# VHH binders against q04fp6, part 16

Target 1, 166 residues: q04fp6
Amino acid sequence: MKELRIGRVINTHGIAGELKIDFNTDFPEQRFAKNSELLIAGEKLVVQSSRPFKQFWLVKFSDHENINLVEKYKGEDIFINERKEPRLSEGEFLVSQIIGLKVIDEKGNSIGEIADSFHTGANDVWTIKKSNGKEILIPYIDQVVKKVDLQTSTVTIELLEGLDED
Below, E stands for the ipSAE of ESMFold2; O stands for the ipSAE of OpenDDE; V2 stands for 0.75 times the mean of E and O plus 0.25 times the DockQ between their complexes.

## First folded at step 7 (VHH)

Design w06 (framework vhh_h_nbbcii10_fgla; at its last look DockQ between E and O 0.46; V2 from the best seeds 0.00; counts 0 for: pae E 4.1 > 2, unsure alone 56.1 < 65)
Fold by OpenDDE, look of step 7:
Structure w06 (fold): chain B 166 residues (1-166), chain A 127 residues (1-127)
Amino acid sequence: as target 1 above (166 residues)
Amino acid sequence: QVQLVESGGGLVQPGGSLRLSCAASGGSEYSYSTFSLGWFRQAPGQGLEAVAAISSSGGSTYYADSVKGRFTISRDNSKNTLYLQMNSLRAEDTAVYYCAAVYRYWKGSGTYRYDYWGQGTLVTVSS
C-alpha cells in the first residue's frame, strides 16, 4: 500500500495528549478530521479531535489522552494510506476544476466556456469565453451562477442585463 | 501546508515606487499554478482591503479602484512568486500588505475565502 507523508509531529501540546503538527497537505481539515487514520512511527492512530493552531494543527488521538502516551511521537513523520484520502466535500471544488467548464443558460443554450477565474476580496470572478470569441466577466454569485456540475463539466448561468454587454 | 512570505516593503516618499514579492512554498498536493492569488492591505485603524487579484494562469487581473493605473499584479509560476509593482505611491497607500492564496471554491456559498495568508509586509509612504 502506498503511503503519503502529510506532516511531522513537532511537539506535544499541553498534557492531554495533543500533538502539534506541521502539516504538508492541502486538506488539513479533512486529513485530521475525527476518525481519520494516521500512521506515526509505524503505528496506526485514530484522530479523536483536531483544531487549527496558528500555522499548525493540534491533533488528539484515541487512547492517547495523556502527554506521557504521545511523547514518543515527537519528531516523527505522519503518513496516510493513499487509498483512504478524503474526497472533496459536497459543493467543494478546486480552482483548477473551473477552467474549461462549458457554460450554458437555464434553457440549455450554449454560451461558451470558462476561460479563467480569480478571487477578489469581494467575489470570485470567472472569465467566460463566448462562442463568438469575446470574453465576459461574471461574478460567482447565486444570482448569476445557478449550477456547477463537475460530473458533466457544465456551469449553468443567468446573465444579468449589462453583464453581456461589450 | 502552503506558506506565503511577503517582502519588499519599506519607507518611500510620495510619488515613489516599491515592488512587493510573495514567495510561496509547500503545497505538495497541488502546483503553484493552481492557486488564485491576491494582495490585500490593512491601514492603521482600518479594515482589510482587497488591492489586486490574479488568476491561476495570470491571464486575468483585478484591481481596486484606488490603485488602478498605479499598481500592477503579476506572477511567476516557475518561481512560485507573486508580485505587486506599486508606482505613484500616496500617503493613503500606507498599510501592511498581505498576499493570499485560494485553491478551493465552495459552490453557491457566495462567501469568499482565502486558504492561506502571508505574515504581511509594511509599506509606509511619507514625506
Scores: ipSAE 0.485, ipTM 0.775, lowest interface PAE 0.8, mean pLDDT 88
Fold by ESMFold2, look of step 7:
Structure w06 (fold): chain B 166 residues (1-166), chain A 127 residues (1-127)
Amino acid sequence: as target 1 above (166 residues)
Amino acid sequence: QVQLVESGGGLVQPGGSLRLSCAASGGSEYSYSTFSLGWFRQAPGQGLEAVAAISSSGGSTYYADSVKGRFTISRDNSKNTLYLQMNSLRAEDTAVYYCAAVYRYWKGSGTYRYDYWGQGTLVTVSS
């Protein structure tokens, strides 16, 4: 289980168990959403409620209804499980979601695995490592990448002329 | 959030060399090693131009045709730093140079969103 740091507890807020968070995530509303499981001081805590507060986020945890139950978290870092990924827009993926996916053609034949990726001035480019050890570069555009299915860990592509040459 | 700070710009004669650096600091839930990185430039009166890009692992690079063979992009993940070695500089290379970082991919052609941008460093190539 790999942990990602998403903030730090600055102080308590009020007497009913809210903690003031100095966050470093781009997705505070999602990361601190109700029922999110966070890791603080080695403990797994479940978010009961949260709200923005100036440049901070206020978070209250289930079964932590009193300041005395949460004061010990002052100064502690807040982590999530790396596999708890944010909800993204259609066609938007994290680098971590894409590396390692199996690449197939539209008939289901295996082509290879996504090994690397980068941005250009025109589009995102994914590197596919084939079973023969050779690599090809595929642009992340509708004409080439037909489907990304994270449930089956697959990417379906249509190989254009010149992309799969030895 | 993540801060990107360019350095190494300045005045240089044609044919000369400069090395730009882009240091990353500040907080992100994603480590520097997961960022795809790039250099962009904007000449006076022009739009942004992608100059070079490098993958998160450093295994793949891209260069604009105008700089191939003269510029080299590299990264040092232990120092959270991106570099651009610029050799054989020409007057046409005069621009403000920006570093940029992304941790997400978007489908499509053309300019796409970047998560973090530097403030820019000026490179002037003239006698």
Scores: ipSAE 0.195, ipTM 0.557, lowest interface PAE 4.1, mean pLDDT 82
ESMFold2 (binder alone), look of step 7: mean pLDDT 77; pTM 0.793

## First folded at step 9 (VHH)

Design a24 (framework vhh_enristomig; at its last look DockQ between E and O 0.37; V2 from the best seeds 0.00; counts 0 for: pae E 5.0 > 2)
Fold by OpenDDE, look of step 9:
Structure a24 (fold): chain B 166 residues (1-166), chain A 123 residues (1-123)
Amino acid sequence: as target 1 above (166 residues)
Amino acid sequence: EVQLLESGGGEVQPGGSLRLSCAASGFTFSSYAISWYRQAPGKQREWVSTISSGGSTYYAESVKGRFTISRDNAKNTLYLQMSSLRAEDTAVYYCAAVYRYWKGSGTYRYDYWGQGTLVTVKP
């Protein structure tokens, strides 16, 4: 069973059967594309239409064009049968490519190396292993991570106050 | 094929303890950070804890001091020891292996999730 959780139904939206989805996947525009098959509450549903709505997605399913038909899906997780790995576009890179990269500051001074990465629900967090063996966490945000250069195997960061505890 | 299977959920009284397990297969378990998430009724998904490939542990403020994440690489199993449980800890708990990639300043995920295990804290 290769089911992938890609979100949860938060609520209904309007009366035409649209569901408000808190998605947890990359490429929501692909996952919620017309004719996509999703699994909700053990039922296979086919996407009729979808659109972004703030940080959420609104999805309407075939044969479910009325709020009365979709209320039962409130609070349910959404799954897909994962058949294909997502394809990376130009300029994209995998975490596996990030792990082990040398971390430097904007002056070129060595800080450490990328040891790990995980998501906290808000932002990705990178673990940097310093030369002394100490680990520090940095958020993957523009304010901190200035450049990722796979050619030179370097990540340039700006440490914010409080991120580096002595 | 990546598979994650949570277990150990159930009903427990406030102040009680519970140990969750997540059996992983289909990837090099020891090479990746593994995380626990939870979804309470009517609430958004919440990050709970992460253990890095190196063994470093991280916790949400809401569970810090009460929950302990650990892993057994030989068994490809992730654990979450929960203590001093509260009603607000009631949720479906998921383990997740996330393979992320970046595009510019944006982050994207190829997420593997289990089916979850329900934890209910009630008198």
Scores: ipSAE 0.020, ipTM 0.279, lowest interface PAE 4.2, mean pLDDT 83
Fold by ESMFold2, look of step 9:
Structure a24 (fold): chain B 166 residues (1-166), chain A 123 residues (1-123)
Amino acid sequence: as target 1 above (166 residues)
Amino acid sequence: EVQLLESGGGEVQPGGSLRLSCAASGFTFSSYAISWYRQAPGKQREWVSTISSGGSTYYAESVKGRFTISRDNAKNTLYLQMSSLRAEDTAVYYCAAVYRYWKGSGTYRYDYWGQGTLVTVKP
């Protein structure tokens, strides 16, 4: 059984059982959705409703209808079971889906294979390992990355002047 | 169980040094880039540094020359050696790796963050 911390209860909110959450997941809308099962202070709690609130998330649990039932959770960490993978929007990928894909240009010529995918503050970058062992970095932007095709395990890029290291 | 656990935070004087650690488990640590982020109160999380699976290192301009990222794949541990600390480095520091979910417009989304470790540099 695998558990992942996704936030902390920082305070109660109102008198009707809402808790203010300092979340540390980038998928709060899905993780705190109605019917999600969360673990707080060793208890399994089911989300009844939730909503964004400034930089926080407000969550109300089933059978916890007033402040007196939830005050004890202040300061506690919130966990989920990892089995609940988030739904990805169009154009979103898991890094594990990207590593190892064959990179081709728009003419179909092989360029190399994706070795890494990471953020550098300005752009997402992909490292491409060429057959000769050299590596190049490309930005993940629409001007460069034209298509990611998981069915054929390929990525099509437009190789602009200066992107390939000589 | 995917878990990221930061440690090594504390209070320091300006110009001081700290070494942060991130213990990782529940995934193939050596196969992925892993990063440090930080978040000051009331601000958005900010990328600090990344080390690739092959050991290449990258830094935000604000920390370049002062911070050094490293990894020990045998111990599944990421490190951040911080030197010449300034008041503006005060933040909760998080590690992030694996299970990155991203929307192509220069933003990574993470389902799993570490719990964070607080670094306070006295003004």
Scores: ipSAE 0.160, ipTM 0.532, lowest interface PAE 5.0, mean pLDDT 79
ESMFold2 (binder alone), look of step 9: mean pLDDT 80; pTM 0.794

Design q09 (framework vhh_8k46_1; at its last look DockQ between E and O 0.20; V2 from the best seeds 0.00; counts 0 for: pae E 7.6 > 2, placed apart)
Fold by OpenDDE, look of step 9:
Structure q09 (fold): chain B 166 residues (1-166), chain A 124 residues (1-124)
Amino acid sequence: as target 1 above (166 residues)
Amino acid sequence: AVQLQASGGGFVQPGGSLRLSCAASGFTFSSYAMGWFRQAPGKEREFVSAISSSGGSTYYADSVKGRFTISRDNSKNTVYLQMNSLRAEDTATYYCAAVYRYWKGSGTYTYDYWGQGTQVTVSS
């Protein structure tokens, strides 16, 4: 079973075991609903309660009602079972879904793999790690990213002039 | 606690240079791509530059290409922005951020670790 990353624990909040979570999902209210099962640091935790807090979510887990019990989760990524992932719109992906994908050109030549992704305000930008160890950044736009195939774990791109100066 | 503290701003004349620094703490710095953003009065925050976690790749807004250079030192948990050939339109409060995203192509769903900004004023 594939696990999907849906966020990261930023810090503890208060002393009652709440964790402040920077989430990577469009459905936090569902993802962090009571009785939801999450995987943090290799442990399965069950949500006891949750609430939005500014741009974050505060989540309290069953059997973890004390700050001393949850401090170890600081900085840890949060995962869910892929089977429980809400349906995403076409062209939408979690970062964890695209990281590690093989990158090829339209001719099938290997370019590298997706190493990172971040948003610039205009477009998301993907970091491709080439086989020689070098990195290049590409914008996620139709002119560059032609196909994302999660079944074959492959991204097809067309490098535009200036995107690869190496 | 996550902290990002930008510094190095100031007053400069057009054509001048500044070097911004952003000291990061409270997270695994080397695991994050870092970015510089800026916000001028009455305008929305805009992307300026980004650098991959390893520092091996950089990205720039068109408005600053050829003039600004982003770099990082993971041993110091610091990201830098060398700003040359400054223009009046570069006047803004500059922020550094660690980016954490849900991918939607050009989507607006973003979470960033933001810190205190540093003011850059370019004026004759």
Scores: ipSAE 0.024, ipTM 0.284, lowest interface PAE 4.7, mean pLDDT 82
Fold by ESMFold2, look of step 9:
Structure q09 (fold): chain B 166 residues (1-166), chain A 124 residues (1-124)
Amino acid sequence: as target 1 above (166 residues)
Amino acid sequence: AVQLQASGGGFVQPGGSLRLSCAASGFTFSSYAMGWFRQAPGKEREFVSAISSSGGSTYYADSVKGRFTISRDNSKNTVYLQMNSLRAEDTATYYCAAVYRYWKGSGTYTYDYWGQGTQVTVSS
């Protein structure tokens, strides 16, 4: 089991034990849901309630109902165990799900297979290894990736001008 | 505990070079893709470069392509950013980040781990 950092306590909020969180997860509502078990400063804390607040989340922990009990967490990182990963939504994938998928165009012609992937800030990028050994990079966006079918292990793409170049 | 410790920043004249490193601990480094981001005061954090978990694929923002090179050494749990031909606009705090899984259309919050950053200042 590994710890996954999902945010940092940047300050207290109010006097009733809420902490303001600068989070770095795409699923703050799931990660900070009631009864989630988080690790802060080596302690296991259970979420009592949480809510969005501007670009932050406000989180209150069970048995931590006033500011005097939570000031010590200011500046601390927040972790979870990796086994508590959220369930994947439509359009979300693990690396293991996408590596090796057959890539076809909209007419069914083979293009290659997914070899790897990474994130570029605004979208994921998938590498496709072609039969000639060359690789091309495609963005994982609606204009390019039309269908991902895990049952048939295929990905349907539309090659845009310039994407299939060295 | 998970750590991403970035280092190698400093002051450099325009046209100079720096090599950043980011040492990782507390997770299986070879299972994560790695990225570099930067943020200047008063600006949004922006993507710089990324490298696949195996090191076989790299990607660069247009503003740094041809000048910066990302690499990784999975035996040392470290990702690097070689920055050549530095310009004043490269001045920023540089952050490394790690991601295990991928989402369509997600922003910078798709990375699971973030380092605390290292300052790069390019000035004459």
Scores: ipSAE 0.019, ipTM 0.462, lowest interface PAE 7.6, mean pLDDT 79
ESMFold2 (binder alone), look of step 9: mean pLDDT 82; pTM 0.833

Design t18 (framework vhh_etentamig_d1; at its last look DockQ between E and O 0.07; V2 from the best seeds 0.00; counts 0 for: pae E 11.1 > 2, placed apart)
Fold by ESMFold2, look of step 9:
Structure t18 (fold): chain B 166 residues (1-166), chain A 124 residues (1-124)
Amino acid sequence: as target 1 above (166 residues)
Amino acid sequence: EVQLLESGGGLVQPGGSLRLSCAASGFTFSSYAMSWVRQAPGKGPEWVSGISGSGGSTYYADSVKGRFTISRDNSKNTLYLQMNSLRAEDTAVYYCAKVYRYWKGSGTYTFDYRGQGTLVTVSS
């Protein structure tokens, strides 16, 4: 099974089975959520509870309610099985989902295809390579991007005045 | 399986230079934007720089603009960060990260895949 390292046990915390975790994930609340299955020292453990603690995360596992049951994990790396992508909200896409999509206007006319995607601080921007070889940048906002249809591999946009510098 | 391996860190004097590398495997590297993120001792992570999948667009935090240069070699699945004019405040563990999320209407890089990092220490 595929594994992703998400932290390391640095010490026990208290006497009731909490472990102090030095984590390297931006999503500790999801990764250490109750009922998550983690791998430590080759053992599958189920999270009973977890909470933030300073720059660390404290995690308690089911059936491990005493320091004597968990001290053996000190110094061990923590993994999860199966590398699932982070949960995506409505309107979020992976870069791999959008590169190469055909861009059309609302009448179905071809504009080009998505060649690149990047962050500008204000919004994500997609680079479209037009049929004439020129590129335009469009912001990923409701006013411009009307529909992303992954089934047909198309993106429908409305070109606003000033977006097409051609 | 996504794997990222940072290297090139070390101890350097203020004003010095270092070049960081990140070897990537387990995904189609050229299809993904990549970032450098750093974490100073006792502080939260700070986004440093980003680059588009093709390498055609680059972005920098204000704190490093003009001093750091991000680049990539898609034929070698490698991300780079050239760091010049280093300062004490650049001391941190540097991570490369695969970008997985975009927000509608606002651009925010977030990541759940990063290596173990490479330590950069800038001190006299």
Scores: ipSAE 0.000, ipTM 0.213, lowest interface PAE 11.1, mean pLDDT 76
Fold by OpenDDE, look of step 9:
Structure t18 (fold): chain B 166 residues (1-166), chain A 124 residues (1-124)
Amino acid sequence: as target 1 above (166 residues)
Amino acid sequence: EVQLLESGGGLVQPGGSLRLSCAASGFTFSSYAMSWVRQAPGKGPEWVSGISGSGGSTYYADSVKGRFTISRDNSKNTLYLQMNSLRAEDTAVYYCAKVYRYWKGSGTYTFDYRGQGTLVTVSS
C-alpha cells in the first residue's frame, strides 16, 4: 500500500473537533467526503463531516467530536491510501501526477518541471522549477496551462517573452 | 541578470513586528509590480501582498490585511514589507517576487523571479 500526502492539519477549528486542513489534492470534496478514511499521525480516521472554508477545508472525524481529542493532530500531515483515490473523470488528473512533469512552451522549448501545486482559494498555483534552479509561479488556468500529457509526462504552457530570461 | 535579495527576517514573539526589505537589480524596478510570497515548511507558496510599479496600488491576502503593509522605494530599487501583530502562523520563509502577469479575472499573480528568501519565525 502506498500512502499519498493530501494535506496538513493547520489548526483546530472551534471546539467540536473540526480540523482546519491545508490540502494539496484534487477533488477535495471527494477526498474529505463522509466515510473517507484518512491517515493522520499514523492513525486511521474516518471523516464524519467536512466543508470548505476559504482556501482550506474543515473536517470532523468520527469519535473525535471534541477539540481535546484532535489537538494532537495539529501540524500533522494527512495521507490516504492511494488505492482508495477517487475516480477521475475523463481528461482529469491528480495533483500527484503533475509533480515532476516536464514543462514546455507551445514551441516545445523546455522551461522546467513542476515542483509543486497548491490551492489558493481561487486558482491552483503551480511552481515550476527551472533548470537553473529558479522558480516561477503560474496559475492553473486555461490561459496558461494549455495541455497536460501524462503519457509523455509533459505540461505545455503559454509563455510570453521575458519569463525565461535571466 | 535579475536579482532579488531579501533581508530583515528573524525571530520575534507573537505580537511583534518586523520589516522586510528586498533589494532588486537587473531590471527596471519601477516598471514592474512586485509581491511578497511566503512558504512554510511542508506547504506551498502563499501570496502575501502585491504592489504596482508606481506604488499607487497595493493588495493583500486576507490573512495579513490590517497587519502587513507593502511599500516600495523606486529610487532605491527596494521593496518593503512592514509586518505588525505577527502571529505564529506567519512563520515562513518570505520571498520577494517580480510580477510577470496579473490575471484580473482570477485575481492571481504570476511571478518570473523570486529571491532566496528570508526566514521569519514567530514563536514565544
Scores: ipSAE 0.018, ipTM 0.291, lowest interface PAE 6.5, mean pLDDT 84
ESMFold2 (binder alone), look of step 9: mean pLDDT 80; pTM 0.810

Design u18 (framework vhh_lunsekimig_d3; at its last look DockQ between E and O 0.38; V2 from the best seeds 0.00; counts 0 for: pae E 2.8 > 2)
Fold by ESMFold2, look of step 9:
Structure u18 (fold): chain B 166 residues (1-166), chain A 123 residues (1-123)
Amino acid sequence: as target 1 above (166 residues)
Amino acid sequence: EVQLVESGGGVVQPGGSLRLSCAASGFTFSSYALYWYRQAAGIERELIASITSGGSTNYVDSVKGRFTISRDNSENTMYLQMNSLRAEDTGLYYCAAVYRKYKGWGTYTYDYWGQGTLVTVSS
């Protein structure tokens, strides 16, 4: 999770729960819009209303109807979470894209299909379900997984001693 | 925008049951491994259950046999069925989605978190 600082509470404003914000975002109308989710002092607050005020922004949060509920936020930084899914670059693939791929050896013989992937530390492990219903585990490392070909929906592996034991 | 929203928390008596939901949007749900964490007052957030993109599940010993994680990829929702609840299960429950990608032989992870739903087990 990546927090982005968008301002700081500099004081309360009035007695009905508005906070005066010294913002450092170019998009205050968007960032402080009603229903925006902000992080202050480690807690999530939802904007009920907001308005510009000189060089500041005044923000009132849901369920924070008076000064006593918000005075504790004076001096606190205001954050939002960066919540965008990273885009895949060429040559990258998702863990989910390998589920169901046909697994072959370097001679082209069918071994089975990828059934699952899980993390065990520094390398992932792939579960291969064989046609006889048995499963084997292979590490996702250079010595074992030789090629992942999404165009042909195949994975080429080299079976080493101990990898084809059920 | 990746969004995870937990629901289903509440107050329940010992021995009772709750079903938590984690509704997801803004990503290809089936591509993610999904996790439930919990945080009791005064301790660090702990992993309690996981489900891979392929559907394999894992649990910590303290919840094994009582909690069941599941996912419904058609509804973009993960669940945690919690049975035989104990006072020790009280806490804030978070869902997390882990985006894992391969670049060459490197595995790169990004984690996204919900805001949490409170579960209180008391008489």
Scores: ipSAE 0.235, ipTM 0.554, lowest interface PAE 2.8, mean pLDDT 81
Fold by OpenDDE, look of step 9:
Structure u18 (fold): chain B 166 residues (1-166), chain A 123 residues (1-123)
Amino acid sequence: as target 1 above (166 residues)
Amino acid sequence: EVQLVESGGGVVQPGGSLRLSCAASGFTFSSYALYWYRQAAGIERELIASITSGGSTNYVDSVKGRFTISRDNSENTMYLQMNSLRAEDTGLYYCAAVYRKYKGWGTYTYDYWGQGTLVTVSS
């Protein structure tokens, strides 16, 4: 009923039943802790061991200590039974919080406002509605977005060549 | 406590219409992007429609012009209006609420899912 997706199985790792997991949880060390219960492909699995691996996690499950037993989980989403909404830590912010923020350049000139945000495979893309009513898209990268200040409700950007069709 | 409950599924003839609802509670609904997924028998679950927290919508080609996703933040409910239904639309329909936050240059998500509502298009 109340399933929270915390990642996806990318592939198997080795022959001992380890799964390579692309996770989207802020607490992989807790979520993949020993004895944790995870739901994969409708099956309840119990974590036997886990470890970080580059930007991924490797997880081994009880009674699944062989690659032949875990190949079927490739590509499957990983869920947990989570009933509490996650909380923001200091310095973190939601997409919803940036919507409507004033956009300025580094000189303080008004550009427009944030209209929306889209998640892409590489970077989030923000839609800026300019003062003239036109919309432009900017990637959420350090080359473009210089500062997000929720207190002043302002986003400072540097437009790259080609991003503005004015 | 977070909860997503789909409703509105049922049996309908080809060419018919259904309106699915996803009632949400226990979280700040307006802060979430919302999605409809479906899973047909023997087929992998697929994303079919989405609506951002800003209200922008997106559809897969197979449902464009037939399905409409919408949200009512005051009622904490997401809808999927399905018109001109086809046999290929048969499946279990899931709603999802995605909590997306920025931490530095990283984006982190928490996806809540309902139990699904069954849509059967059959003559």
Scores: ipSAE 0.400, ipTM 0.602, lowest interface PAE 0.6, mean pLDDT 88
ESMFold2 (binder alone), look of step 9: mean pLDDT 80; pTM 0.777

